# Ledger of designs, part 23: VH-VL binders against Protein LST7 (LST7)

Target 1, 242 residues: Protein LST7 (LST7), of Saccharomyces cerevisiae (p53237)
Amino acid sequence: MSSTVISLAHFCDKHGPRIISVTQSAEKGTLGEELLVPDYPTESYCESCLLQFPEESTRSMRCFIEDVPFITTQYSSIRYQLLNSIIKRAFSEETMIYDNMPFIFFDDLRGLNLVIGFKLYDENARGNERRYCFILTVDSRSHDDSMKMLSEHWNFIIGGFDKMIAYIKNIHKSEFLGKNKTVENNLETLNNNAFIGSYLRANKSKFGRNLVSLTDDKFLFVRIHKWNSFLLHTVMNENKLP
Short names: E, the ipSAE of ESMFold2; O, the ipSAE of ESMFold2 at other seeds; V2, 0.75 times the mean of E and O plus 0.25 times the DockQ between their complexes.

## First folded at step 11 (VH-VL; framework fv_polzastobart)

Design b2 (from f5 with heavy chain S58D N61Y, light chain R96E; at its last look DockQ between E and O 0.33; V2 from the best seeds 0.00; counts 0 for: pae O 11.4 > 2)
Fold by ESMFold2 at other seeds, look of step 11:
Structure b2 (fold): chain C 242 residues (1-242), chain A 119 residues (1-119), chain B 107 residues (1-107)
Amino acid sequence: as target 1 above (242 residues)
Amino acid sequence: QITLKESGPTLVKPTQTLTLTCTFSGFSLSTSGVSVSWIRQPPGKALEWLASIYWDDDKYYNPSLKSRLTVTKDTSKNQVVLTMTNMDPVDTATYYCARLEDYTYFDSWGQGTLVTVSS
Amino acid sequence: DIQMTQSPSSLSTSVGDRVTITCRASQGISSYLAWYQQKPGKAPKLLIYEASSLESGVASRFSGSGSGTDFTFTISSLQPEDVATYFCQQFYSYPETFGQGTKLEIK
């Protein structure tokens, strides 16, 4: 089982830093069943925190690349406390600039982590924005080995995350521009009716939204799973080169 | 009825570590979204948020004081503990613990405890 | 950090008068603002949340309005028990910050 994982996380208005998805690999030739989580709590998650696949009952996604299984889940019972610690560090104000600028941190507890944060406009969120990040975690206690792998794959990893972030931002912007144009036309009408304007302002903070809703793409997390599996697989192959 | 009460020393010498305990009742830190937070008010000055600890052990610290603060909880005892290192006379203040839900505003406050930092 | 600036710093007026206090944020905070009352020697008490929503059990003479950067707190008819310091708090982003307060006195 690879000690390298890719996570997607966000800062929830109600729950603070939360993991949305974790993509992990298992040993080549296995089915990776030890990475599947058969039971985890979902009742305390708000809409914005959930990993949501097109089929409502689906809890995880699995694919195979060259006979290596890659599994994406929201809750990893094997690694939950480690991953929670990592995302709390990643969302600290001192370490992240939410404009696709990557940063790295390492310590003995959390290993080596490459973080790229991004923001999406969400009129239902506090501050009219939601904050996200992708995190590549190398769970190796050898700082030198982790840095070597990261430096050798830097452009590939950053380029890969940038492409997925650009995709997400682009389809979100398309959804936002369509919605905002309709709202802007209605706001001209609402300027002549102050009561309706007050109602809209008072209620916008009550609507949490999933990334699927923000992008109007029911397959978004399937795409993220496949892309993260590809990135992880490539890093693993080159990491084994002499 | 929700109650919070701060306890600990009222006099601390410069450079010493302050430890304050918030004991509360009428709610549980096992409830999703619930936090107990520490806020201080120096004499005649504005309130300053120090730290928050949430039901799931999430911790948030005021960046200007982050290196000096530690917050922990014991949910079974209904207690939250604030530790603040290297106290200085400028840290003289009334220290409050308060209940917060959903990362918003403080709906219930303790009566506060005045901590004086002096030789 | 978001700075909260209140005006006036102090106010002295008569029982029955209308009182208006303003709070300005250094950047937009939508409606994520609360108002507190702090009587002498007592803990703060939440009066208004989300800029304009009255907390349960708070007298109807208290009200709030505003969004973005400019917020207003109003006491429609001042009562003797309203002698206190009033302050705003933003909960839009960490660190949560407070206004410096408005001391309200009866002359």
Scores: ipSAE 0.006, ipTM 0.452, lowest interface PAE 11.4, mean pLDDT 80
Fold by ESMFold2, look of step 11:
Structure b2 (fold): chain C 242 residues (1-242), chain A 119 residues (1-119), chain B 107 residues (1-107)
Amino acid sequence: as target 1 above (242 residues)
Amino acid sequence: QITLKESGPTLVKPTQTLTLTCTFSGFSLSTSGVSVSWIRQPPGKALEWLASIYWDDDKYYNPSLKSRLTVTKDTSKNQVVLTMTNMDPVDTATYYCARLEDYTYFDSWGQGTLVTVSS
Amino acid sequence: DIQMTQSPSSLSTSVGDRVTITCRASQGISSYLAWYQQKPGKAPKLLIYEASSLESGVASRFSGSGSGTDFTFTISSLQPEDVATYFCQQFYSYPETFGQGTKLEIK
């Protein structure tokens, strides 16, 4: 079982910190089927919290890089409570400012964690923003060994997360600018009549939105899976995991 | 109508453990997204959030006090219990329980109970 | 922890006057701020959420504004029943933290 994983999490307006996806590896030469999650979640689906693949019934994604399987699911049956503890701490850190600035934390309970937060503008979210983070977790009992591995791969890990976040933000910005042009044009028409107040009130209603919807990219989580799998594989391949 | 009420001792000695009970009505802690939280206010000082317990039994604690706090619930009795160990005179405060819907702000508060810690 | 700093700590003014209270966060909190009223011997009451949204049943003379680090709470025309302590709260990150309060009195 892999001791290094990458998680994507967000702060849900309704449910607080929630994991959207976790990517991890299985042993080289296997199919990694023990990491697949065929069961339904034990809680009600939340639209903003949902890991959504293009095929509606698909709840896991798997790929292989040099005969190593990488699997992305919403829940890991292994270390699930640990991952929940990690995201609760990540979203409570006062140094998290959601500007792509990484931070790290370590303790005996949660291991070593590298966190990068980001925000997406959404008028349907509290504060007009939805908050997310990527987390690299190294579950090792050796603080010095974990820090050494992190420092050796720092630029690669941070650069990889920055590129993924930049992609997400750019696609979201493109969707928002298209919507903003439409709303702006409609508002100009409505400003010459008495309908503007009702229209603006309806546009400010709060509800959850999936990252697929925010980016208008039905393959977004497939791309995230492949990016995270590539990052994990590179880190493990260069350092040869014990 | 939502109501919350704090009950427990009003006087404790240093090093003792404080146990406070929040009894509420007008809502259920089985409702998704609902939390009951404990907040205290020392005389003349700011309010300080202590702990929250959610409908699904998730618990959150103020990091500065985490080692001293335990929060539990009994949904069938509409009760939430706060336990705070090793009380000190600086812990003298009015203790409130409050309802939070969504992970945001506190929309309903109890009347509070003053707890004095003295020898 | 995000520190919330209110000013003034105490304010004495006349019925009908405009009251302004400020709250500053030690880092950006977007609009994730609430304002509460607490009358002597009474439970706190939510007035404003998300910096500027008025809670249901709250009088329209109360308002809030601001984003980022600087927030303002205003009573447009002070009434006798508004004698209370007012405080802000951030809900941007754990732990949620409160301002130290502003005690409002009538001359």
Scores: ipSAE 0.007, ipTM 0.548, lowest interface PAE 9.3, mean pLDDT 81
ESMFold2 (binder alone), look of step 11: mean pLDDT 92; pTM 0.918

Design b3 (from f5 with heavy chain S58E N61Y T104Y, light chain R96Y; at its last look DockQ between E and O 0.01; V2 from the best seeds 0.00; counts 0 for: pae E 13.2 > 2, placed apart)
Fold by ESMFold2, look of step 11:
Structure b3 (fold): chain C 242 residues (1-242), chain A 119 residues (1-119), chain B 107 residues (1-107)
Amino acid sequence: as target 1 above (242 residues)
Amino acid sequence: QITLKESGPTLVKPTQTLTLTCTFSGFSLSTSGVSVSWIRQPPGKALEWLASIYWDDEKYYNPSLKSRLTVTKDTSKNQVVLTMTNMDPVDTATYYCARLEDYYYFDSWGQGTLVTVSS
Amino acid sequence: DIQMTQSPSSLSTSVGDRVTITCRASQGISSYLAWYQQKPGKAPKLLIYEASSLESGVASRFSGSGSGTDFTFTISSLQPEDVATYFCQQFYSYPYTFGQGTKLEIK
């Protein structure tokens, strides 16, 4: 049976491609404890690279769907080297278009990977934007079976990623517009001149920002966990495909 | 061709600080996921992991020795430096540096350097 | 800390014989285990990673199996050059820990 994972990754201004979260399943009827990393060191992580749950001490999230555990963590230590190779390929400028158009790549080492990239505007990032992608990885000895599974579930997988990306973009745009509206209103009452944008820009420095901060949604990664778990459960259980 | 070589003093007196340098070639600590680690082996005893330092400057230390250990790197010189304070005769061991891939296993090792701690 | 316990501590066997060494972890470590060969005065050499995967350039007579807490290392047909100490290492969590080793000799 094929092994499938969903990753969220970004291109860090300091570190290049980095994994933010990985969602995996464990054996039905188990607690999936081998995938949990509750005592995970975070003191050296860049703010933009960090997986954040609402409770500060929480490093992983687990849920059960029909007695199957689904776990989301910063990364999987047994597949860390593989996942790093996958995200490096995904973020190459020649292979990714950040317009929600999916692409796939396949090789014997990295398996079958479906990638959807997106961007968020952020004046604190290089080029005023942060680059992200969701990746569905099918790691199977049967590459023909992997391609068959992807083709049979294509619309469902793409629709699921599109929904999550649209949510992120929408809530980010609302947060960004609300924040800029507040700043603009305050500046208009105190200083109405052509240099308002220049002063705001002069007070900003380049630094990393977490997706929770960019969306002002402290439950963002809980939602991503739930969406990815549902997506994985559905594609692994072919009887449930819509 | 990947190589690692340990250098530093071979004789240290009790209470002194040991400083060892790992010089390597054939790979770079700028490569994502790459780490250089220090491991020691007391004569006739099991190997003991001491510290690891990653390309992104993340550092991990054996908790039993953490207060005595510091690891640093110079990526441009292909060097990793281990400092261990307050040496004791029980710290007599062969000290190795090794490449660690992505938190996994040690796939390339130096030849090691025997450090003797004696009055 | 995860303790790694090897059995046997030493083994004396004839050339051509099958050699089996076991390693037990004090808690579950999935397949996060490696096997090393170390000859006297030499650096360890990686043979097996992720419990069962053979490192590049390592002879096919070496193999590994197991998951969870119990792991086995096998030499299918012992050669004179295989005289060494063999040990396991877990890479499930920090601190990395090693088995005490199994010294393999030829009768």
Scores: ipSAE 0.000, ipTM 0.422, lowest interface PAE 13.2, mean pLDDT 80
Fold by ESMFold2 at other seeds, look of step 11:
Structure b3 (fold): chain C 242 residues (1-242), chain A 119 residues (1-119), chain B 107 residues (1-107)
Amino acid sequence: as target 1 above (242 residues)
Amino acid sequence: QITLKESGPTLVKPTQTLTLTCTFSGFSLSTSGVSVSWIRQPPGKALEWLASIYWDDEKYYNPSLKSRLTVTKDTSKNQVVLTMTNMDPVDTATYYCARLEDYYYFDSWGQGTLVTVSS
Amino acid sequence: DIQMTQSPSSLSTSVGDRVTITCRASQGISSYLAWYQQKPGKAPKLLIYEASSLESGVASRFSGSGSGTDFTFTISSLQPEDVATYFCQQFYSYPYTFGQGTKLEIK
């Protein structure tokens, strides 16, 4: 039996590849309590790495679709080593150019993975950008079965990731433009490249920022949870893998 | 003041295993975000990154050499150890250890040690 | 792997001259590029990070520019102590890769 999950990960300036969230399903008719992590250690997570729900004490989110529980958490008690290996591979892949172009990889260890990377501008990040990706993982030892499932759901999965990425980029652009009007005006001017360079050199304070802060949307991870649960539910209901 | 020093054998025969130790001071591998890396430079050739090891024991290897490389650390001794198997004359190089700044660039380097692989 | 190509491979010039070295990446690397100086018999030294940011304690005659695939390193007025090999490094993705180096000498 294959297990399908959706992960959101980023490349932290301080910690390298880190998973931010993973969405998983449990058996229909259960509460999925084995996947909930209501209290887990967060000391090793910085602000930019942390999965942040509106209530600070909330560490997991659960919803039900047709009696199937879907859980989103940062700490995967079941698949931690596998998911950590997957995101390290994803961010080391030479073909990821962070422009919403999907790519896939498969091996015996990590299964089949569909990756879409994207970037957000941030003056407080190295290179003035923060790098992210969404990953659909099919944990199957059968390459043929995994590829069949992926080909049957290709447009749906990519379209789903593209919609969430577009949402994140659009609300980030709105938040950034509201706080950086002068920079936006200069970036719109073809003849003002020197100002951009000068501004970057003047900013000596580099620090991590959470996606909630970058978008000014305290419900962002709730929206991601609900969307990823919807995508997984659709893929799993139509999946006929043995 | 930050210092790094490479030590180990300077002559190795083909097929043998090379073990190099980096001993450093002025920083600790227990500090979050800190990493030590190994880079080599064959005579007259470009530098080649080999491996990095982080404070939390995360390890990254050059994919072209991954099957031959192992990196470990001893935080209490301020040491990082590189092991490279199945040495070949093409592996003759100066081997450096360096501090990697936040997954990006190397801000402090050791003096390097020349390792010659000859039959 | 991202290939880094430097030019020229060597140059010889006079004290006070402006020196320009270029580095080209085989694909876009944004501003994720560093420049190093390696004097004869010495360890490499970081000069420039993030394409254009000067490392602490580095003389202001050194500068860098560029983004994407084309990068430039400049010494505004060459000094005798600048005899060295200079090389670039991309840190956009693993594996980190380096340029072949540019050997700089005084005439």
Scores: ipSAE 0.006, ipTM 0.509, lowest interface PAE 10.5, mean pLDDT 80
ESMFold2 (binder alone), look of step 11: mean pLDDT 92; pTM 0.927

Design b4 (from f5 with heavy chain S58D N61Y T104E, light chain S93T R96Y; at its last look DockQ between E and O 0.09; V2 from the best seeds 0.00; counts 0 for: pae E 15.4 > 2, placed apart)
Fold by ESMFold2, look of step 11:
Structure b4 (fold): chain C 242 residues (1-242), chain A 119 residues (1-119), chain B 107 residues (1-107)
Amino acid sequence: as target 1 above (242 residues)
Amino acid sequence: QITLKESGPTLVKPTQTLTLTCTFSGFSLSTSGVSVSWIRQPPGKALEWLASIYWDDDKYYNPSLKSRLTVTKDTSKNQVVLTMTNMDPVDTATYYCARLEDYEYFDSWGQGTLVTVSS
Amino acid sequence: DIQMTQSPSSLSTSVGDRVTITCRASQGISSYLAWYQQKPGKAPKLLIYEASSLESGVASRFSGSGSGTDFTFTISSLQPEDVATYFCQQFYTYPYTFGQGTKLEIK
């Protein structure tokens, strides 16, 4: 794994914390082909957990910024078991506030992690909410060096995550409102508590939904890939020291 | 072995505030997907769910009672505390705490504590 | 709130008999239903989750079936230790709600 990665994760109703995508760089001047995983078993992935690109056979996305390849894919739990421990801790952290407020934790084995969680309303989810987070992981044993890098890039990283989260929330709200126009009281409960007394919600079956479906944006994960690649490139390029 | 134990007063007077503590062992409320819940059972009546608190501090309350209920946790002490205000004789019940699996059913229960509300 | 209605409210039958208890939800709850056994003076014990899945350590004579609004709990051959009250519970949405119970006795 690169020393700095960005992950998108969610809390699956059936499986608990799961990684949806990981964006990382390969060495400048290479094609980064060792990070591409074009075929992997997906039979055990539920709809909500799956990384979904517009072309059905595509499992990885690559772009280049200043001759540096950036790859986004969904790695198996075996290949990246260390990230699985990070996301499980991220979703178990008592201070996670799902209102776009960041928090930080340091893992002696995995390094420094910056987390921003967010929620999307979905009456088809347990508790009427789906929980997500973006995680920047800096894999360094030097707590002080990692914190210095983070402090120098704080506004940039937080602003970048906030913009992507705002985009996702906005297009989700637009998709939800467009499909639920018949009953105006659903507008009043867009950020509602799980205990809404509408019996119409109780009639809907619980099932997993992909972020593409929640936003009606088949290019969503392409946009996330390109944005996260841009964020990583900026942080890595500006943080270089002699 | 997972254990949960309810503690607190067994007799309260009408209008008083009830505070119950659930102390548990064999699991941690820091584990992803875990919650501890409060359920009560009036004598001879159905169980009634009161509140749940999750590992990430999300809280859910029975809507019919939510103005009277507060649930908090102390993960380091393995405790969850329920506060219920303005007690009435109809609130006489056995109060249980229980662990919730992430499929929203209760797989481990405490023995319960009977709380009687009378003058 | 989703109301859970059990039938019968009580049942008296003989050792070795087949016991059937039904639970009806006031709205569709898919398979998000659990069954509990509660013996006198004790806390409820989970028997079946997700309508038909047997909890670990529970005797194989217990079973459940159903989906949507109509659910059935069965004891294939009643044993003396099965004297208890049995409850269903929906976990489709908050508030969690329970059936009123079925008291099972042996003649």
Scores: ipSAE 0.000, ipTM 0.401, lowest interface PAE 15.4, mean pLDDT 79
Fold by ESMFold2 at other seeds, look of step 11:
Structure b4 (fold): chain C 242 residues (1-242), chain A 119 residues (1-119), chain B 107 residues (1-107)
Amino acid sequence: as target 1 above (242 residues)
Amino acid sequence: QITLKESGPTLVKPTQTLTLTCTFSGFSLSTSGVSVSWIRQPPGKALEWLASIYWDDDKYYNPSLKSRLTVTKDTSKNQVVLTMTNMDPVDTATYYCARLEDYEYFDSWGQGTLVTVSS
Amino acid sequence: DIQMTQSPSSLSTSVGDRVTITCRASQGISSYLAWYQQKPGKAPKLLIYEASSLESGVASRFSGSGSGTDFTFTISSLQPEDVATYFCQQFYTYPYTFGQGTKLEIK
């Protein structure tokens, strides 16, 4: 009914808006096993869309905070259609700027959603960029109640998303610069022209890349899981809902 | 050789429902990432995207017209059908179907069919 | 919705002249822009995608440039068969939107 989730999504060059991960809570004192999705088919998932944990066959992650289980999966079996509709709206929203500026939308179908978009440079993507967002979803039909919950946690949620986004951007930038150091040195040595057609080569060889690959951090989604669980727990704990 | 062709009525009365069929060849709507879309162009005015339907039956609609539009497909017949309810004279336009790949741009277009809405 | 504004709305020039058409988006769209040619009574034809990439089979006299909000379409040497209306289209976000068009004629 009234529940809150955190999603990570991207705009795939081939498949459009796709959810990468969803973090949800289960009832305090339970193991949350109804939310685990340990075995699902991956035939329709491309590399860039896939939630990837360190163990290649693992599709769900669970942790506990004060006896509340938090689960991260590729999609919510309970809310898949809702969340899919939400990300399609989010990536179609003209006010999404992809510079860590938050925006909100609400309607009876999708509930209240706080979205923060960001971009990562990738020469193998169209436009040399991959577009992502984090979304906090409050699945409630009451606009006033949802806005009250959001307003009470606004700075905390935005600060939390900004911190994770900054982490991702920083390790991506470090990985990208490290892998390009030899190319940059050779270009400076052999050719003063910084505009050599590397962009044209990237356009010709476009392909999807997983966020783990873009950051060279096989634990990235474990970190996202734990951080989003912390954010969600804090929102739920401070929001003393009856 | 990729081809698309629109078919359906060319004259519709106000309040009636328009049904247009796009029949295509040279590609399959079973191919991942492929979409067939509907775009219209009122006489002397800009093109307006209406709807898209993808190989996996995912559908997107122009928000300003969403309540009036339905798009469906029959992959085995290489057909996509647009239904637009409550037609009004302002809906007079040439209606095109077009192939859209990978959520990008329209690389192949049908010749279009002019639909006039009047009594 | 992202509004696409083209300039000029029409122009008339001579065979062999350089033609320049601009398109401006109401917000940043990176390089997610396409250019189409539409001859009278015909469907649009894709010329340029991703702001500057020529579609296969399109003459090299056509080119595009720009990013962000400001984009330019150029015909380096106008040919008689280039008489048409030219449209830009953004594919950055839904709904996909088009410019109002630029009608190109030969004097």
Scores: ipSAE 0.006, ipTM 0.572, lowest interface PAE 8.7, mean pLDDT 81
ESMFold2 (binder alone), look of step 11: mean pLDDT 92; pTM 0.932

